# Ledger of designs, part 39: miniprotein binders against q5jf28

Target 1, 318 residues: q5jf28
Amino acid sequence: MERERLIKTVEAILRGAGYRVARLDLKGSCFDLVASRLFLLLFIKATVNIDTITEEQAEDLKRLAKFFKASPLIVGLRSKSGELEEGVVYERFGIYALRPETLYDALLNNELPAVFAERGGLYVRINGELLRELREKHGYSVNELAQLLGVSRKSLLNYERGEQAVSLDVAIQLEEIFDEALAEPIDILRAKVEADLNVKPETPLEREVFERLKKLGLGLVKVKKAPFNAISTEDDIRLLTGIDERKTRSTIKRAEMVAEVGRIVNSGGVFILEKTKAEVVSEVPLIPKESLEEVKDADELIELIDKLKKEIKEKLFS
Short names: E, the ipSAE of ESMFold2; O, the ipSAE of OpenDDE; V2, 0.75 times the mean of E and O plus 0.25 times the DockQ between their complexes.

## First folded at step 15 (miniprotein)

Design w7 (at its last look DockQ between E and O 0.90; V2 from the best seeds 0.88)
Fold by ESMFold2, look of step 15:
Structure w7 (fold): chain B 318 residues (1-318), chain A 120 residues (1-120)
Amino acid sequence: as target 1 above (318 residues)
Amino acid sequence: DPELREARDLLEQAIELMHEAVRLLQEALRTGDSSLLEEAADLMTEALHIVQRAIELAQSTGSDDRAIRRLKFAIMLMRLAILIAREAMETGDPELVELALALLEWAYEMIQEALEILSK
């Protein structure tokens, strides 16, 4: 119950800040929410204990964020070490993790966090050039200021050169001494993410479908922990691509989620099945894999998809 | 401590207002009557201000940080519930009413937990 409440709280924060939001209900997914506003795009995994995110989930979250030029986030309440602190940024697998209050402040109060957790405690990165200017204006030598702060001369030089973060205690002392905002905020909304986009197919059916899609000229970004199996792409074409042996209730639910995610990330969706009659679920076509041999390239695949969507709308007399 | 007693009394008053707001949101879901959303938002706003006052009193007494953290979390949830209820009024979307109700119910639990902590 606590995780469901967390997801709803994150959705409310995003909506309150003017984001369009898609919320997922898929066990084991690498994200629970995706949200957009203007040029900002966020993929969010909500987990009560941030240490429960798996490496596979984290890598897929980073893959989606890198592909869509989005910021990945983990929102949680605790870690193995206890409760997460408000206003503190944690990191798991290269992804920022934080409490919902911290997200609230960033989005609804325009107050980005500046404090991060690392081995040894809480730290802040500061504007080192400004620190040096303030020190010189106040007449402190490097040694004098280092002594006042209780740090080494080498540490102070590293702070001024931007090579080392300060402890939270030192950051507080510096702002008391100089009465200036020295802390550098952490831009959780535009996080830079590295990800390996080369992941092999998981099943023989996936391998076969990927080979057929590549023959059509589509590139593929495989994901394991999402309502779709891959993103199929060429130029401006982007298809959230699902693969199943047959249509099941799970297939239908995943197609519905793909439709919702696609609206947020401005991408189409398609499911390619071992066996099926061609049909459409929530604007997402389900087509048999043989259809991939009946088209010559990505443009013809898109035409097939559009044709199916149009024909089914006409049968519904709308 | 009279200030801590006043804080607890204020929280009990906030709980009463939140009970009524929950009832109004539930009725709005059942009937589709958006004017009930306005009434619920007004009650939630009043309750929110009462909780803020209770926090100030509890902090002045050196009260347990666990209670204060819960009350601050509840305030965030109540602010969100108010925002979502207003969006529900503008859009007519019943799922937003359900979301506002869920947020308010969690806020209510946080306040009850804080009250229990402050009563020991």
Scores: ipSAE 0.879, ipTM 0.954, lowest interface PAE 0.4, mean pLDDT 91
Fold by OpenDDE base, look of step 15:
Structure w7 (fold): chain B 318 residues (1-318), chain A 120 residues (1-120)
Amino acid sequence: as target 1 above (318 residues)
Amino acid sequence: DPELREARDLLEQAIELMHEAVRLLQEALRTGDSSLLEEAADLMTEALHIVQRAIELAQSTGSDDRAIRRLKFAIMLMRLAILIAREAMETGDPELVELALALLEWAYEMIQEALEILSK
């Protein structure tokens, strides 16, 4: 119940900010929402406790974010140490984590958070050059200002160089002394993450399909914790690719999710099955793996997908 | 404390308005009558202002921060519910009505929990 309410809250925040949103109902997925507005794309994992995210989920979330040039986010209420604070950025596996209120302020009020949590304390990054200019303008020596703040001379020099984050308490004191904002906002909407895009297929069927798609000229990015198994790509072509042995209720649900996600990330969808008749589910073709032998390249595969979509549309409206 | 008593009375009033708004959203889902969404949005707006006043009073008395945090969270949820209800009125999308309802129900629970804390 609490998780579903959290997801709905995040959805509402995104919608209220004018994002197009797709919500996923997939247990264990690395993301629960994907949202787009203009040049911003967000992949969001919503979890009540941010410490429940697995490393595998985090790696897939970063992989998706890197591939689509999106920002990954974790939205939650609590951690192992207690409730998350509003206006504070946390981190799990190199992904920013925050409360719904912090996301609300960022998206609806254009107020980016400046406070981050590290090693059980609260810190900010400050504009070190501005700090130096203000110190000199007010006539403080490094020693005088360091003494006033209760910090070492070395610490103050590190602040002015941007080499050290400042404790929240010291940051507040600095802003009070100078009557100027010094805290640098954390751009949670444009988070840069590193990810390995070269993940191997896990099943024999995935290996077979991957080798065939590579022969068609497609690059492949394996994803483990999503409604699809890989992203197939060539130039401007992007296919959210599901791979299953047979059509199941899970296949249908994942195809529906792939259609919704595809609309947000401007990507097509396809499911490649070991055994199926060619059909379309929610505008997503389900094709037998043998159909990949009938096409010569990626363009012919897209033509096949488009033909299948058209033929079914004609049958539904005839 | 008279201010704390006033804060509790305001929260009780907000709860009543929110309960009516919940009823209207449920009826809108049942009937498809979009006019009920506007009425619900107005009630939620009134309740939101009442809760804001209750927060101010609770803060002035040095009340439990746990109650204040819940009330602030409820305000966010109410703001979202109002936005979504207005969008639902324009689009006629029942899924948005369901979304607004879920947000409002959670806000209601947060206010109830805050009231319980302030009553101890």
Scores: ipSAE 0.865, ipTM 0.950, lowest interface PAE 0.5, mean pLDDT 93
ESMFold2 (binder alone), look of step 15: mean pLDDT 88; pTM 0.878

Design w8 (at its last look DockQ between E and O 0.80; V2 from the best seeds 0.83)
Fold by OpenDDE base, look of step 15:
Structure w8 (fold): chain B 318 residues (1-318), chain A 120 residues (1-120)
Amino acid sequence: as target 1 above (318 residues)
Amino acid sequence: DPELREARDLLSQAITLMHEAVRLLQEALRTGDSSLLEEAADLMTEALHIVQRAIELAQSTGSDDRAIRLLKFAIMLMRLAKLIAREAMETGDPELVDLALDLLEWAYEMIQEALEILSK
């Protein structure tokens, strides 16, 4: 299977589930798709082999997810150990990874996966309180049930406390004994991730622009592997911020992608260049860095952006 | 094995229906006629049922797991193609028609590969 087919499949799953989707054509990006439905926001990296994701990509994906209160996901087909199984959640760098079929079931069938892979085995989290209640209801002692399952007394007590995941085989046996679902679903759509949002600018130009934007009152989250270089924020203001030395074909393409992403994440876009004339690409202003000296605060910057957008619309329709 | 023969015959029928659905999607892209999307979706529905039956037969014969996996994935793609085609009919978005076409063509390739495996 090709990467392109995988991305199209994931896009179709998201669209079929009623998500608004933006697709990125950016090699090396930490995400390939962003999708929104109601209160759910997803950043998705699609890769045939999930072990090809770099730590840097994963960190940026987690940063985006944390900042936007979104869930990061990796969608893939295989790992270094072989094919991924359907209905199984894997993990890379603290990000859930799963097959397209698993995503399909979660989004279209409302069937969340319960099985996860760890250290080469398959495990399930069970409702430990329910397990205890069922054990007591059926008249089993801890020792009797542990013996029936082929586990230690200590292991069974850890299961009932929710302190230990259960092997898939033991989970199946428990469900057969009690004729009840014990497996806790993994909410892949509401994954909480930790990320460091305090990443430093990498280039001299980024440092200059960041210092100026900070003087305007904006908070900045640096992102390395996206069509933008940072997210600029103040209260309700969110700007996907590109930074380039000069306007290139890459700048234009990234501005187009920023416009699409911006629509999904309800954020504006701006590109700040070392040398350019003020222009707008796909409703994203390209402004010279000197324009940041002409504004006093973030509100004036937004006014400048909006003015530029309006002036270009008027020129296109005149 | 008569069941395996039946599975192969069913897959061949599904391939024919999918080919016609692909043709209709291509014509819809060319003409903008959204009525062709409904007809394509109906053919996809019929093909889905046929492939499901073929999977059941292949499983009962202890056929190659790879063929079964291909067919199951193809079913997912066909379901998606059908959903996207219906959305395209409602929105008139040619990009959705193109997406549905891509998914259906890929499902077609996977069914062909599965049929080849089951024919060995």
Scores: ipSAE 0.819, ipTM 0.928, lowest interface PAE 0.5, mean pLDDT 92
Fold by ESMFold2, look of step 15:
Structure w8 (fold): chain B 318 residues (1-318), chain A 120 residues (1-120)
Amino acid sequence: as target 1 above (318 residues)
Amino acid sequence: DPELREARDLLSQAITLMHEAVRLLQEALRTGDSSLLEEAADLMTEALHIVQRAIELAQSTGSDDRAIRLLKFAIMLMRLAKLIAREAMETGDPELVDLALDLLEWAYEMIQEALEILSK
């Protein structure tokens, strides 16, 4: 219940900042929200305790972020160690994690965080060149300022060269001494991530469908923890691709989520089922796997998808 | 401590205003009358300022940090509820009214928890 409220709070922050937002209700998904504004695209996992995100969820979140050139984020309230602090950026599996208040400040008050948690405490990266200029203007030698801050001469030189972050206490002292903003913000909206894209099919049906899609010339990016099983892609074609044995209530809900995500990330959707009549759920066709034998390439698959959407829409409104 | 008593009285007053704002949002959803959304937003604004004053008083007394954190989080939720209610007025989307309600209800519960902490 607290997670549902957290998801709604994050949605409200994004909407308040002018983002188009899709909110998902899928247990175990690698993301709960996807949002876009101008050239910014965010995939967000909301967890009350940020240590509950699994490696599989984190890797899929990074795969989606890498494919869509988006920034992944974890938004939470606590960790294994206790409450998360406002204005502090944490990290899990290479993904930034932060409180909703920190996201609120970044998006609605234009105040990006600058403090991050690391082994040993809280740290800030600073503008080292400005630090050196201010030190010289105030008449401090490197040794004098290092002594005043309680750090080594070597550390101070590293700060000025941009080679080392400072502790939060030192950052506060520096800003008090020089009355200047030295902290460098953390770009949580354009985070770059690495992802392992070699993921094997989870079931024999997935394997069969992937092989047929590859024969059509489509590349595949498999995900495990999303409303879809893969992204099928070639040139300008992007399909959020679901795979199921048959149409169930779960299949319908996933197709509805795929439609919503697709609108935010400007991608089409399709579900390939082992047993089904062809139909459309919320702009997302559900087709039997045998339909893949009726087409020769990705363009013909798109034509089949578009034809099906047109034909079923006509039946609904005839 | 008279400042702590005043903070508790202010929070009780804010709770009353928030209860009426919730009622107005529920009525707006039921009737489709968007003018009730504007009235609810005005009450949220008044409640917001009262909670901010209560925080200042509670901080001056050395009150429990957890109560202060709950109140600050509630302020964020109330500000968001106002923004969402405005979007609901502009779009006529009843799902946005539901979202504003959910935010305001969570804020209400946090303020009640903070008041309980401050009353011990």
Scores: ipSAE 0.850, ipTM 0.944, lowest interface PAE 0.5, mean pLDDT 91
ESMFold2 (binder alone), look of step 15: mean pLDDT 86; pTM 0.845

## First folded at step 16 (miniprotein)

Design x1 (at its last look DockQ between E and O 0.91; V2 from the best seeds 0.89)
Fold by ESMFold2, look of step 16:
Structure x1 (fold): chain B 318 residues (1-318), chain A 120 residues (1-120)
Amino acid sequence: as target 1 above (318 residues)
Amino acid sequence: DPELREARDLLSQAIELMHEAVRLLQEALRTGDSSLLEEAADLMTEALHIVQRAIELAQSTGSDDRAIRRLRFAWMLMRLAILIAREAMETGDPELVDLALTLLEWAYEMIQEALEILSK
């Protein structure tokens, strides 16, 4: 019950901050929410214990974020070590993790967090050049300030050169001594991530479909933990691409999710099935894999998709 | 401790307001009546201010951090419930009414848990 409530809380935070939001109901997915506002795009995995995210989920979350130029986030309440602290940024698999209150403050109060968790405790990155200027203005030598803070001379020099983060205790002391904001905020809304976008097909059907799509000139970004199997791309074309052997209730639910996600990320959707009669579910076409033989490139695939959607609209009003 | 007793009394008062707001949201979900959403938002806003005062009192007395964390989380949930209820009024979307209800119910539970912690 806590996870469902957490997902809804994150949705409410995003909506309260003016984001357009799509919420997924798909257990095991690499994300539970995708949201956009102006030039910001967020993919969010909500999990009560942030240590339960799997490596496969995290890698897929990073793949989606990298492809869509979005910021990935994990929002949770606890870790294996205990409760997460408000205002502290944690990291799992290269993805920032934080409490809902921290997200709330960032989005609704415009207060980005500055404290991060690392081996040995809580840390802050500071403006080292400003630190040096303030130290000199107040008449402290490097050794004198280091002694006041209880750190080594080497550490203080590293802080001033921007080469080392300070402990939270030291950051608090510095701001008390100088009465100046020295902490550098962590931009959780524009996090940069690295991901390997080259992932192999999971099934023979996926392999066949991917090969046909590649021959049409489409690139593919495979994902394992999403309502779709891949993103098919060429230039400005983006298709959230699902693959199934046949139409099932699961296929229909995933197509509905693909439609919702597509609206947020400005992408089309398509499901390619081994056995089906062509149809449309929630603006997402379901087509047989043989339809890929009837087109010669990505533009013709888009035309086929558009034609199918148009034909279904016309039948409803004929 | 008189300040701690005052904080507990405020939380009990907030719980009563929130109980009525929950009832109004449930009825709004059933009927689609946006005037019930407005009434619920007003009650939630009143309760929000009461919870804020209770948090300040609990913090000043050095009360158990577990209780204060629950109250701060509840405060956030209540603030969000108010915002979502207002969006529901603008859009008429019953899913937003359900969302606001979910948030408020969780906030209610958090306040009850905090009150138990503060009661020794």
Scores: ipSAE 0.880, ipTM 0.953, lowest interface PAE 0.4, mean pLDDT 91
Fold by OpenDDE base, look of step 16:
Structure x1 (fold): chain B 318 residues (1-318), chain A 120 residues (1-120)
Amino acid sequence: as target 1 above (318 residues)
Amino acid sequence: DPELREARDLLSQAIELMHEAVRLLQEALRTGDSSLLEEAADLMTEALHIVQRAIELAQSTGSDDRAIRRLRFAWMLMRLAILIAREAMETGDPELVDLALTLLEWAYEMIQEALEILSK
């Protein structure tokens, strides 16, 4: 119940901010929502407790974000230490984590958070150059200001160099002393993350399909915790690629999700099965793996996908 | 504290308005009557202003931060519920009505919890 309410809340925030949103009903997925507006793309994991995200989910979330040039976010209410604070950015596995209110302020009020949590404390990044200018303008020596703040000379010099984040308490004191905002906002909507895009296939079938798609000229990004198994790419071609042994109810549901995600990320979808007849589910072709032997390159694969989509439209209107 | 008493009275009024708005959204979901969405949005808007005032009073009195947090969260949920309800009026999408209802019900719970905290 609480998770579903959280997902719906995040959906509402995104919709209220004018994003196109796809919501996934897939347990264990690395993301629950994908949202697009103009040049911003967000992959969001919604979890009541942000400490429940697994490293594998976080890695896939970062991988998707890096590949699509999107920002990954975790939206939650709590951590192991208690309730999350509004206006505070947390981090799990190199992904920003925040409360719904913080996302609301960022998206609807254009108010980015400046406070972040690290090692059980609250910190702010400050404009170190501005701090130095203000210190000099007010006639404080490094020693005098450091003493006034109760920090070391070394710490103050590190603040002025931007090499060290300032505790929230010291940041407040600085803003009070200088009557000027020094806090640098955290751009949670344009988070840059590192990810390994070179992940190996896990199953024999995935290995077979990957080798065949590579022979067709496609690059492959393996994803473990999504409605698809990989992203297949060649130049402008991007295919959310599912791989299953056989058509199941899960295959159908994942194909539906792939269609929804595909609309948000401007990507096609395909499912490659070990055993199936060619069919289309929610505009996503399900093709037998043997069909990959009938095509010579990625363009012919796209033509096959488009042909299958067209043939079904004609059958539905005939 | 007179201000804390006023905040509690305001929250009680907001709860009544929100309860009626929940009923209207439930009926709109059942019947597809979009006119009920407008009425619900108006009630939610009135309740939103009341909750805003209650937050201000609770803050000025140094009230329990747990109550204030719940009220702020409820305020956000209510504001979202109004936005989604208005979108539902335009689109006729019952999924948006359900979404607005979910948000409003959660806001209702948060305000009740906040009122309980402020009443101790």
Scores: ipSAE 0.880, ipTM 0.957, lowest interface PAE 0.5, mean pLDDT 93
ESMFold2 (binder alone), look of step 16: mean pLDDT 87; pTM 0.860

Design x2 (at its last look DockQ between E and O 0.89; V2 from the best seeds 0.88)
Fold by ESMFold2, look of step 16:
Structure x2 (fold): chain B 318 residues (1-318), chain A 120 residues (1-120)
Amino acid sequence: as target 1 above (318 residues)
Amino acid sequence: DPELREARDLLEQAIELMHEAVRLLQEALRTGDSSLLEEAADLMTEALHIVQRAIELAQSTGSDDRAIRRLKFAIMLMRLAILIAREAMETGDPELVELALTLLEWAYEMIQEALEILSK
């Protein structure tokens, strides 16, 4: 019950900040919400305990964020170590994790967090150039300031070069000594992530479909933990691509989610099935895999998709 | 402790207002009557200010941080519920009414938990 409430709280924060939001109802997915505003795009995994996120989920979340040039986020309430603190940024698998209050402050109060959790405690990155200027203006040598702070000379040089974060206690001492704001905010809305986009198909059917799509000139980015199996792309073409053996209730539910996600990320959707009659679910075509043999390139695939959507609309209104 | 007693009395007042706001949101969902959303938002706003006063009093007594944390979380949920209720009024979207209701119910529970903590 807490998880459903957490997802809805995150949705409300995003809506309150003017984002268009799609909320997913898919257990095991690498994200629960995707949201956009102007040029900002967020993929969010909401989980009460941030340590329940699996490596596979995290890697897929990073793949989506990398591909779509989005910021991935984990929003939660606690970790294995206890309650998460407001205003503190945690990290799991290279993804920022934080409380809903911290997200609220960032989006609705324009107050980005500056404190992050690391092994050994809480830390802050500081403006090293400003630190050097303030030290020199106040007449301190590097050794003198290091001695006042109880840190090594090496550490102080690293702080000034921007190469090392300071403990929260040292950050407080610095701001008391110099009466200046030195803390650098953490831009959780434009986080950069590393991701390996080369993931192999999981099944013989996926392999066959990927090979056919590649022959049409489409590149593929495989994901494991999403309502779609891959993103198919060439130039301006972008398709959230699902793959199933046959149409099931699960297939229909996933197509509906693909339609909603597609609206947020400005992408089309398609499901390729081993056996089915062509149809459309929520503006997402479900087509048999042999339909890929009837087109010569990505443009013809898009034309087929558009034609199917038009024909279904005509039948509904005739 | 008169300040702590006053904080608990304020939270009881807020709980009564929030219970009525929940009732109004539920009725709005059933009937589609957007005027009930406006009334609920007004009650939530009044309750929010009362909870803010209760926090100030509880903090002045050195009260348990667990209670204060819950009350502050409830404040955030109530602010969001008000925003979402207003979006629901503008759009007519019943899913937004359900969202506002979920937020308000969680806030209600957080306030009740804080009141329990403060009553020891």
Scores: ipSAE 0.878, ipTM 0.954, lowest interface PAE 0.4, mean pLDDT 91
Fold by OpenDDE base, look of step 16:
Structure x2 (fold): chain B 318 residues (1-318), chain A 120 residues (1-120)
Amino acid sequence: as target 1 above (318 residues)
Amino acid sequence: DPELREARDLLEQAIELMHEAVRLLQEALRTGDSSLLEEAADLMTEALHIVQRAIELAQSTGSDDRAIRRLKFAIMLMRLAILIAREAMETGDPELVELALTLLEWAYEMIQEALEILSK
């Protein structure tokens, strides 16, 4: 109940901000929402407790974000230590985590958070150059201002260099002393994350399919915790690629989700099965793996996908 | 504290308005009558202003931050519910009505919890 309300709240925030949104009903997925507006793309994991995200989910979320040049976000209410605070950015596995209110303010009020949590404290990044200018303008030496703030000379010099984040308490004191905002906002909408895109296939079938797709010229990014198993790519071609042994109810549901995600991320979808007849589910072709032997390159694969989509449209309207 | 008492009275009024708005959204889902969405949005807007005033009063009295946080969260949910309800009026999408209802019900719950905290 609480998780579903949270997902719906995040969906509403995104919609209210004018994003196109796809919501996933996939338990264990690395993301629950994908949203796009203009040049912004967001992959969002919604979890009541942000400490419930697994490393594997976080890695896949970062992979997707890196591949699609998107920002990954975790939206939650609490952590192991207690409730999350509004206006505070947390981090799990190199991904920003925040409350719905913080996302609301960023998207609807254009108010980015400046406070972040680290090691049980609250910190702010400050404009170190501005701090130095203000210090000099007010006639404080480094020693005098450091003493006034109760910090070391070294710490103050590190603040002025932007090499060290300032505790929230010290940041407040600085803003009070100078009557000027020093806090640098955290651009949660354009978060840069590192990810390894070279993940190996896990199953024998995935290995077989990956080797065949590579022979067709496609690059592959393995994703474990998504409605698809990989992203297949060549130049402008991007295919959300599902891989299953056989058509199941899960295959159908995942194909539907792949269609929705595909619309948001401007990507096609395909499912490659060990055993199936060629069919289309929610505009996503399900093809037997043997069909990959009938095509010579990625372009012929796309032509096959497009042909299958067209043939079904013609059958539905005939 | 007279201000705290006023804040509680305001929250009780907001709860009544929100309860009626919930009813209207439920009826809109049942009947498909989009006019009920406008009425619900108006009630939610009135309730939102009342809750904002209650927050101001609660803050001035140094009331429990847990109550204030819940009320602020409720305000966000109510704002979203109004936005989604208005979108539902334009699109006629029953999924948006359901979304607005979910948000409003959660806001209602948060206000009730806040009122309970402020009543101790």
Scores: ipSAE 0.863, ipTM 0.950, lowest interface PAE 0.5, mean pLDDT 93
ESMFold2 (binder alone), look of step 16: mean pLDDT 87; pTM 0.868

